# Designs tried in a protein design chat: VH-VL binders against q9vpl3. Part 133

Target 1, 224 residues: q9vpl3
Amino acid sequence: RGKINIQRPKAPHYERARVVAVTQPKYPELPKAKSCFKTRAERTQQQQENPYNEIIAREVRNWLDHSRLVAFFHLSSITADDIFRVRVQLHKQNLHLKSYGSKIIEQAVKNTRYEAIVPLFHSNHCIVFSPDPEKTAALLRIVRRVPQMVLLGGIVEETMLSRNQLVAYAQMPGLHAVQAQLVQTLSQAPGHLIQQLQAHQNSFVQVLDVHAKNQMNEETPKST
Short names: E, the ipSAE of ESMFold2; O, the ipSAE of OpenDDE; V2, 0.75 times the mean of E and O plus 0.25 times the DockQ between their complexes.

## First folded at step 6 (VH-VL)

Design s67 (framework fv_imvotamab_arm2; at its last look DockQ between E and O 0.03; V2 from the best seeds 0.00; counts 0 for: pae E 18.4 > 2, placed apart)
Fold by ESMFold2-Fast, scan of step 6:
Structure s67 (fold): chain C 224 residues (1-224), chain A 121 residues (1-121), chain B 112 residues (1-112)
Amino acid sequence: as target 1 above (224 residues)
Amino acid sequence: EVQLVQSGAEVKKPGESLKISCKGSGYSFTDYWIGWVRQMPGKGLEWMGIIDPSDSYTRYSPSFQGQVTISADKSITTAYLQWSSLKASDTAMYYCARDEGIYDSYYFDYWGQGTLVTVSS
Amino acid sequence: DIVMTQTPLSSPVTLGQPASISCRSSQSLVYSDGNTYLSWLQQRPGQPPRLLIYEISNRFSGVPDRFSGSGAGTDFTLKISRVEAEDVGVYYCMQATYFPWTFGGGTKVEIK
């Protein structure tokens, strides 16, 4: 065996390989449809993926697929007893509090329209899931007593909503058509100033008040 | 019909322990939270803390955290406010009140008659 | 903590005349659910507090129609349309929008 750099190639061979790589002929770009292999970046990422994380990521995708309400929270320091009590209160309203690591959330939402939520989870966080979007108001009432949980935003009926948009949605009565229209309107015109967002919220509240009053007048139950 | 009945007046010396009570009747005790409010002689109202009797979950005002302990025994529909060591500054009227918190309303609808605690050397 | 400022400190009123009590919060009391957890309490001399109004304007059971609440955001008002002898006492506003719950300093209503 050698004495210097035992079982290691000599420097000249590595230098030659580098020169050849740099001077390799360039070929015209192939249509992506004809490529059947992953890029180096994709292969490196795949090699570092923990199989256990993928299993948990599938659990997160299942929650997302089966929930019509998803709310994202920043979570400050909280005791196990306190978070347990919050879980119990939420569970009574069919609201399910879950905590997952940031890498798992990233894997779960990768290549989906919700990938934009990943930055929200770079610090301590939790998520509340529910199959019932009408529970948004109940959710917000419960978490107001939990200062450690700060609402960041959510997803309602597969539409991503900011904190203010989710709050506006929570103030709606249970009229699905009106709620769907409001969600669409909120998502089409995102305000960039606090005053503008507040004005939009106030205008929606005014419209809802008039609509609710008209609906009460039209749909008042018959009494005996 | 809904009633909160508090224990009788107490006269104590500084350093003594004390536990006062608030018994609920005429309603489902575990369906409402119980709050404690202090009123020093000639002064206004101060919120001390609140308890959910269903699981004994408590929240304290920062001013009272570590100063008092709130507890409840749902088997006898009674909430408690306790001091390990009383101070002269604890001399006050103490009220318990029922909170609609479980039904997401958060206001004190029914109040106990009050327990006067006097702490003097 | 949210500071609740009540004005006036005392309100001497002639029997049968109206009385108005103001309450101002150091920040908006509208919670993220759209509700405002502002209530009004009455304390008659030597008695425990009694709920009058909850969530700004809702009159509690058994409270006479002469009591009404109004307001939004940071400014709230309790009105007594015709003060009766039994209305003598101290009135407190209370907020439960933010932890910890806080009370106003009180307004004494007395007959002059």
Scores: ipSAE 0.000, ipTM 0.428, lowest interface PAE 16.0, mean pLDDT 76
Fold by OpenDDE, look of step 6:
Structure s67 (fold): chain C 224 residues (1-224), chain A 121 residues (1-121), chain B 112 residues (1-112)
Amino acid sequence: as target 1 above (224 residues)
Amino acid sequence: EVQLVQSGAEVKKPGESLKISCKGSGYSFTDYWIGWVRQMPGKGLEWMGIIDPSDSYTRYSPSFQGQVTISADKSITTAYLQWSSLKASDTAMYYCARDEGIYDSYYFDYWGQGTLVTVSS
Amino acid sequence: DIVMTQTPLSSPVTLGQPASISCRSSQSLVYSDGNTYLSWLQQRPGQPPRLLIYEISNRFSGVPDRFSGSGAGTDFTLKISRVEAEDVGVYYCMQATYFPWTFGGGTKVEIK
């Protein structure tokens, strides 16, 4: 009775091999661990017209309507942890980092004054909202340190600005500072004018006084 | 002067609820985050979580998530740490600390004096 | 979570002599912005922790110049140039680069 080589079993007869091959339980491939990173395609497909999307779209609209500063960023290979870190930094400055799907954004801004922003959302993007336009400088300072966040543009005081325009805006003195400077300039203007107007008069009076003094000195008889 | 003043020592039984406080003074309370740190007797420091008092945004350590609640009342410049049900293992010194990480720094610059919580049967 | 490992656990030091404490992180603490959010804390007996050093090497206000921090990446060192009696306590490193923030296990500095 030939020792059944349990370590190298003889290949079954061709017919049996066929049956075994056909009857092999196809174990469903363990769902590939849904990579936490849903591919853009998967994210876009799941955005079916879900009542939930409408709610989120309303939220986006609400943020847009109540924000005086809105900045749009492209995210390049940023990790969730990195995003969180940036979010915390921004939050400390009353800057609110949000991420929405492109379809949600499209739905949110459809037939609104913000419809022009839709073309900005072709990839992974995030939006930063703030009620305070003076925080633009702070925003740019924070995001400059995050190479994964690329500024695309924004909205300040209901005006759409390019990246360069936002940078320029951030470099400007705050509105209050400008106003204060203006007030100072305006307050100094009348004083300067008065001084200039009086300068000629004062000069004339001085010349007259000198003349009068000279005349008085000439009239003083040399008391021999 | 920046000060964080914590509530007094607490002696509790297992199963009891507790809320301890940390009052900030000498600075703009809403401009800085408040963190909580646990120190078990004879042990090291453990980061529990952090709160932004301006809007009560909170982040917890995974180890403390669901175990405690961190809150703040900006009107009285006070942060809170609370337990719904204390355990004997919650016996520790608890510190609040101010986070200066406004822009690019993250560290605790000022600390409260600590609150000793003793949970015993 | 980032694990912070401090060595030694205990550091007996003679008064006036230098002390050195090491802190090693399980991963680099350099953030994408180029900053390293490592800080050193001192806890004297019966007292709350006190900030000594932030961002590796910056002394906090009021901290004596005998304290210095150095390091990069994963390896950090706190040095006390001349240990004084008031320096007795436990020293902790803390990382705040990644959440959750984590502390080292502490190093006890004692006078011989």
Scores: ipSAE 0.020, ipTM 0.554, lowest interface PAE 5.6, mean pLDDT 84
Fold by ESMFold2, look of step 6:
Structure s67 (fold): chain C 224 residues (1-224), chain A 121 residues (1-121), chain B 112 residues (1-112)
Amino acid sequence: as target 1 above (224 residues)
Amino acid sequence: EVQLVQSGAEVKKPGESLKISCKGSGYSFTDYWIGWVRQMPGKGLEWMGIIDPSDSYTRYSPSFQGQVTISADKSITTAYLQWSSLKASDTAMYYCARDEGIYDSYYFDYWGQGTLVTVSS
Amino acid sequence: DIVMTQTPLSSPVTLGQPASISCRSSQSLVYSDGNTYLSWLQQRPGQPPRLLIYEISNRFSGVPDRFSGSGAGTDFTLKISRVEAEDVGVYYCMQATYFPWTFGGGTKVEIK
């Protein structure tokens, strides 16, 4: 099979078994759509009650320290089968899909330049980590078929990028030659960028809330 | 030689079930996706959905979600489009087509001959 | 859903003369990977569609070189440099950049 012209994903049976065994070697895998991605309210309450917040915060810090690509997504409802397929596709490209509560993220980034990312985690979310910033294009290609994952922005080479900046970074020909220069040029005003990301986040959450209310009224007209 | 051969024309009444087939040959069936496209009489093309036969992962157009079922049997290199209860508005030509990749390029490279479904009372 | 608008709806053309078909999308078809997944299909009378052009301008195997595609962003064009009798049919653009994948309404090419 050609490396350049691979047309669609192919996953051998032993690879699927290996992924499941590595992820959860001694127990059946739980429903990932619900158990791996709790609501904001559930995460906030659970983290305030959980005595292991520092252990999980160390894991997040380790991922941030060792990942040259970090991408933030808003996550709407998704089936366990769909999210599993996405996680496997991402893992094949050395892209690691994770989710953490907002208090744990806040604790992990406290006193770092990344404190500005905390507001992104007030809603249902997921994060993709990778040591390979050249995998940004592959990440975006995979998630374009997953409308439940909405890109909010990211970090490339320790520089925060908006959604549009991350897309532009992925589109550049000869990424190795120009990537550091472009990232430095685009990241002159981090504070202004965070305000624009916050505005987009608020607008997106409002649209999702309207959509959810419309679905509730449409699907169960007599239950209310 | 890549071929997609569809089942023959069907004449049905409203409320009846129907399952039409698309048999792929001349290529590794599980390496490519199969899409379904509707063409109503005298109208254009509508994408209905797509399936990966290797694990039966499916995606539906929102217009067709819950209206049809797309499935595949990789042991006989065949994809299916199925209705549990046909409507007169389902009268159309239905094509299957092969997706030329998900990671490099996305286009339908080979098409079946079509299956005409007529639903009349 | 992305709306694909084709013009003209009908293109009567003298044999041997060029034809030009336009396709406009309601949103940019440039995906975040930098690629544009826009293809052109031909449907001859009584036949299934067949692929002509993929990814804006790449001619599929076995397609005559009189067919060419161009465009960017939201505006795309299929050209037939010299129309032959076998080119009669309906031509569709299709986008696969975003789900759901959508087709243009079609452009009928006929010999006048």
Scores: ipSAE 0.000, ipTM 0.431, lowest interface PAE 18.4, mean pLDDT 76
ESMFold2 (binder alone), look of step 6: mean pLDDT 93; pTM 0.952

Design s68 (framework fv_imvotamab_arm2)
Fold by ESMFold2-Fast, scan of step 6:
Structure s68 (fold): chain C 224 residues (1-224), chain A 121 residues (1-121), chain B 112 residues (1-112)
Amino acid sequence: as target 1 above (224 residues)
Amino acid sequence: EVQLVQSGAEVKKPGESLKISCKGSGYSFTDYWIGWVRQMPGKGLEWMGIIDPSDSYTRYSPSFQGQVTISADKSITTAYLQWSSLKASDTAMYYCARDEGIYDSYYFDYWGQGTLVTVSS
Amino acid sequence: DIVMTQTPLSSPVTLGQPASISCRSSQSLVHSDGDTYLSWLQQRPGQPPRLLIYKVSNRFSGVPDRFSGSGAGTDFTLKISRVEAEDVGVYYCMQGTYWPPTFGGGTKVEIK
């Protein structure tokens, strides 16, 4: 009948467009004003850098400086649709999934207390940022459904935590103050924590290598 | 107080559909997963499946995959367990429980009072 | 699925005496995070299950200190130091390290 030929707009299309807009990365404006306050030597050094990479590196520093929760992950191969779904779910909890090249990370953390984390990003990686450290439990709940994302560790209230320490922090019942006290109790020297984070990453890579060798597409009984 | 309140007892005939509910209160509903457990008369506990109310992601135990549907409506803080066609073997007490586990681990802290489902001709 | 074996099937106990329930898993319940996700549940007649112990030995809120959990790997024990009349019921162990969560067959605690 005539009425069935008139249909309402596809609501999912409009909602999907809005979700995409919300999850789009925001890039900082060109920092032209900052360059005029630098010495000529500093300007020359800046000219040796890729301007695009420096802009993105400043974005990363801004995320690190203004996030009270930062979580580091090894990222295995994942489809665009799957990572988009994860990004949307995380965004609902004010958790921002970001992926940056290793050179950009290196540039961002250069001359900061976090410079030692650079080795964690030599393989596939992603980072989740949030201004709310109480969202750590929500983060871990979401990530447990994504086997391609392997938690390496993180930073909570400016304290670097290993994977196990971050999980313990998330399991603390109650108040922000109680969780902050636990973070202080669990904290260790940065060098020791970096070694632990890198060891977890290396262990994961080693496990994958062993499984790959065991499951060779074609097996030979020692050609050497 | 954290509470999970389940719908009342049901008496059904084989082939009929049924949807029972579990309403959460006293906590942030979308921050915890809700699981469903079956207990047949005089028998032990069996895990059926679980739902993340924040996006309705579900996961079922292998023996219950395709047998039931778990859903949730976060606007009214309610999870559901549904059968399209009941069998006499579905006669049991059904419990909902809140998952306190994080990452890829599970432990269930608060439980509903249970919904008795009786299916007989 | 992980198989959880409970012993004994039933435990008649005199009031004020201790009771012990054992639970064995078909493989280690140590999670990759280093914790062990073994829980103990109590079900009194006509009531829903109630969490007693989580992560092997941690007592849940409101649970009397006469209840204690212990164990590691695949072997776990729930102890009631002095059984009270209100402790009558069925006790279940549950593993939450692997999907799906699985329960022991239950141990009925009753007064002699």
Scores: ipSAE 0.013, ipTM 0.510, lowest interface PAE 7.6, mean pLDDT 78

Design s69 (framework fv_romosozumab; at its last look DockQ between E and O 0.37; V2 from the best seeds 0.00; counts 0 for: pae E 2.2 > 2)
Fold by OpenDDE, look of step 6:
Structure s69 (fold): chain C 224 residues (1-224), chain A 121 residues (1-121), chain B 107 residues (1-107)
Amino acid sequence: as target 1 above (224 residues)
Amino acid sequence: EVQLVQSGAEVKKPGASVKVSCKASGYSFTDYWMHWVRQAPGQGLEWMGEIDPSDSYTGYNQKFKGRVTMTTDTSTSTAYMELRSLRSDDTAVYYCARDEGIYDSYYFDYWGQGTTVTVSS
Amino acid sequence: DIQMTQSPSSLSASVGDRVTITCRASQDISNYLNWYQQKPGKAPKLLIYEASSLQSGVPSRFSGSGSGTDFTLTISSLQPEDFATYYCQQYYSYPWTFGGGTKVEIK
């Protein structure tokens, strides 16, 4: 009784193998979640001299001009679903996630102070815009949830920041807090100065008083 | 001064649930993620999960999937960790820990004092 | 899961000794590694973050080095208060994992 080698089952007869091969349920490939983000190739093909590109470029410019916080991200193998999820999260914080083609970005920033950002857009990228620079920390917290989003850098208050600088900025106490602290410090400075000035004046007056008293005592003739 | 104060020791039976609290003070509670780490007697540290108090986002160690729930109460600056279906091997000291990290640097700079949970028959 | 292997598991040293603890990751974790000190009955304390950055308030005798898979914690001159268990921790990927710990005992 031949030991059925369970580990290497004999290949079925050719005819049976054909039938099994044909009858194997072709499970419909789960619709590849059409990445809502057009593949780089699809984006590049559509970027023909389309008047639409100009409109989009204008939009990008408008976002750049009206945002106090801009963050640039590289997207590595992110699904459309993940993008949607993070977009929703960001939106809740008044952070706006946008994706544009490299050519559109180039057109948008041409002859502007933002021209230096063009090299950042050679691959799949997205931009997050916010009118509030204090949302930097919130942005980075949300992005922590999405490892596929790699921070490249950003613009805060019209200043270009590296990745590290942006992270550092996010860790700083809010501008308002710093400003408040500064104002407090500045408001205390005059008080201290006044105290110091008054201290000197008071000291001077005391010295003068002592001098005056000494003069008066010298002028008082000992009425013997 | 930043302080994390945890609830007292708990003794539970197998199959029961335990909820440990961690009250935070001395900082903005919603600005930092809170983590839970446990340590069995004489053993190393085990990461359980994390929570963002700002929106209650949670990430769990899959080892505890289905049994652990982390929550926060922003009004009281308190984090909670509930562990269900307790087993003897869940006997450990449970720590809450604040994560100061942003984006590329994550570390636990402040820890609670720990809560001993004993699961005994 | 990323496995963190610490060596040695325990060591005996004297005050003033140079102590070196090694942590190896099962994969490249860049510099996403922290070191903690834990004393008996106490919570862990952060010593080093990002593999080599010294936490504020931690004595300069502590130093961290390494990247990729191999990391080292060094105590240049062991002090009486340094007798404790030390843990490495990676945060490169979830779940975050700790090393098995290294107990530094008094020789």
Scores: ipSAE 0.421, ipTM 0.714, lowest interface PAE 1.0, mean pLDDT 86
Fold by ESMFold2, look of step 6:
Structure s69 (fold): chain C 224 residues (1-224), chain A 121 residues (1-121), chain B 107 residues (1-107)
Amino acid sequence: as target 1 above (224 residues)
Amino acid sequence: EVQLVQSGAEVKKPGASVKVSCKASGYSFTDYWMHWVRQAPGQGLEWMGEIDPSDSYTGYNQKFKGRVTMTTDTSTSTAYMELRSLRSDDTAVYYCARDEGIYDSYYFDYWGQGTTVTVSS
Amino acid sequence: DIQMTQSPSSLSASVGDRVTITCRASQDISNYLNWYQQKPGKAPKLLIYEASSLQSGVPSRFSGSGSGTDFTLTISSLQPEDFATYYCQQYYSYPWTFGGGTKVEIK
C-alpha cells in the first residue's frame, strides 16, 4: 500500500486560476479577481439587468416610432385597481398607457431629437402612446377624472407640444374637418389661382421689358 | 346641429320618484360628459351631478347623494336623471347640459330646454 | 363647498348704460370661472369662460375680468336683449357651484 493522499483537491483550483490569469494579463488584478469571484446570483442579476434594459429601450423606441400621439403625465400615488381601470378605458380608444425608468428613456432617445423629454421621467410618470392623433381629445377627457395623472405635454405628428398646446390641439376640428376645409378653400379660390398665375406672368414680362428698354434706350433716370 | 331635447313636464306627489330624459343629437354622444342642473322657481342654478356616457362613471353633488341616479342609453343617445323620495322643495326646472370642457375645464355649451317637475300634495 | 357671492342681486338700468356685475369666491379659484346669461323661460347661455374669454357668437360689449377671488362681468353699452339674469360658476373644485344670480331689469 503506499497510497498518495488524494483528499487534497488542489489541482482544480490551480488549473482554473492559471487559465484565467493567462487569458487576461493586461487587466488590473483587483477588478479581475472581483469579477471572477462574483456569485451566481450577482452574475444572473447583472446579466438580466443589462439585456433587460436594452430590450425595454427597444420597446420605447418602437412605441415612439409608431405613435403619432405621445402624451406625458406626472403620476401621483394611485391604486392598482384605479390605474387598471384607466388603462382599460384608454385601450378602448387605441391609447396605450406605459411607464419606464428614466435610465431606459435616456438609453432609448440618446442621440435623437427626443433627448429633451428625459427630464420628465425623473419623477413618477406615465406615457400614453397612440398611432391615432385625433384621439387626443378622448385621452384628455378620460384623464380629466384621474387627478393622479397630470398632463405635462406631448408629441403630435413629430411636433413637441407644451401642455397648453396639446390641449388646444385636442379642441381643434378633427383631421377630416381640416382637410375638408382645405378642399372647400381651394374650390372657392380658382380666382386666386388665376390671379397668382397672371401676377407671375406679368412679373416675368415686366423684367424682360425693363431689360430690353435698358439695352435699346439709354434714357437717364429722373433726378427727383 | 347639437341638440338636447328633454322629456315633458311632470307633476308628482311627495315621496314619489321622477325620471327625466335628455336625448342628444348632432354629436358623438359618448365623447362628451353630461351634467344635470336644476333651478327652483325664482331661484338660482344648482349643479346636481355628471355622467360620462362612455363607461357610466357618475359624480354626484353630495346634497343629492342617495336620492339621485344618473344613467345613459348609448343606443338611443339618451341621458336619464332619476330623483327619488321627492319633497316639495324639489319643485324645479331640471336641465341637462353638455360639457365641452376638456382636461381641466368644465363649461356647459349646450343645454336642454328644461323639464319642469312640480311636487305637490 | 366653494361659495360664490354675486352682487348686486338685482339692478335697474337703461339701454346704453354700462353695467358691472361682481362675483366673489370664498377661496382662490384662479381663473376657473364661467359666466352665463339666462332669459325667462330659457336655458342658460354661456357668455364667458376662463374668467375673461368670450364665447364665440357673444357680442363684444360683454367682457369678463378678474382672477383669484374677485371677478367682474361688464356690459359696456346695455342693449334691449341684455335684460336677463346673469350667473357666475366656478369649476375649481367639486361640487361645481353657481352664484345666486344678478337680475338686470329695465329702469
Scores: ipSAE 0.378, ipTM 0.657, lowest interface PAE 2.2, mean pLDDT 78
Fold by ESMFold2-Fast, scan of step 6:
Structure s69 (fold): chain C 224 residues (1-224), chain A 121 residues (1-121), chain B 107 residues (1-107)
Amino acid sequence: as target 1 above (224 residues)
Amino acid sequence: EVQLVQSGAEVKKPGASVKVSCKASGYSFTDYWMHWVRQAPGQGLEWMGEIDPSDSYTGYNQKFKGRVTMTTDTSTSTAYMELRSLRSDDTAVYYCARDEGIYDSYYFDYWGQGTTVTVSS
Amino acid sequence: DIQMTQSPSSLSASVGDRVTITCRASQDISNYLNWYQQKPGKAPKLLIYEASSLQSGVPSRFSGSGSGTDFTLTISSLQPEDFATYYCQQYYSYPWTFGGGTKVEIK
């Protein structure tokens, strides 16, 4: 992304409405009416395209278009208070932590160069955006203290990078020319990088499955 | 019982280097960051830098202009702080301290006993 | 760097007195402030973290308050073992910085 314009609008206003709606406490609604079951039509409408999703998808595209740094994270169980503390710390560095549903991400990147990132968002996730790629080092320093956030990869200057490549990029934040050359060197095989991002997520799931099975097997007493 | 035990007092000439050690026990060494803080005679505390033993990430106070290096040896649960090109105003007690903080919190719950470094010409 | 100023630099008080120490940041640091106690010849000890949270094992007579730029450490009933120098520390912005210290002398 070529230019950063301070005069351009900040985050879209409807983002605040969505954040409030998403974070607002939701109480379980028990139907007092005779019908306790959702109709087929009501269930079908939940599966159809939602106009609200299209609006938020445009917001996601706006973030992607105006961010020179985008980092993708798997997010483990974390309290609202703890994630808020992380968000505040990131905001001080012009790093913007966002969470969007996989359907919204799919709609936002459909027919774009970033469509391949969709599989990363089938599990609990979050994304960090910034117009300043020099903030990659600050981002990684902050995330080191958040064990619930696992870096999957990112996009720097429109180039997809794996976790290790993004870490390498972060070590050179003060040298723009060297950073550009490093990004080009690290991104020599775009198909390979996309597959690495997908494989990294799959490997994480496989490790969790193996670990769970191993713990269960070791806890099972053998016959005497 | 958590303990941080530091190496003994050092006397150095200007221009020399000093390497202070801090041996940790009573906890999982790689689960907590370690900080180094110094205190000149009759003066207050000054933060020097931090290290994450799990991946050897370091962050330093720019005041030391590349004169400081922090390292760890996970096999012995020991942290090290090396200060080069010593000056007389580097005379101080040097402390290691464990960081109990999480997320955006940084607070030092256990401290080493301190290592006195005297730089005299 | 964020400058931390403590007042007073020293004070003398009697056992049972209420002692208040103040710490002022050169800019808004929200609640990112810790308090430490250092006895002569010893390493510092954490008393209060995040401006007002009492560290486990620290007597309840110690309390912290404040937000933004102005913070206070209060000792509600001074004891003989409270003779020490007290330091505030901000962790809002790198590098972390400490106040100049407040020496509490028992009369």
Scores: ipSAE 0.185, ipTM 0.579, lowest interface PAE 3.4, mean pLDDT 80
ESMFold2 (binder alone), look of step 6: mean pLDDT 92; pTM 0.936

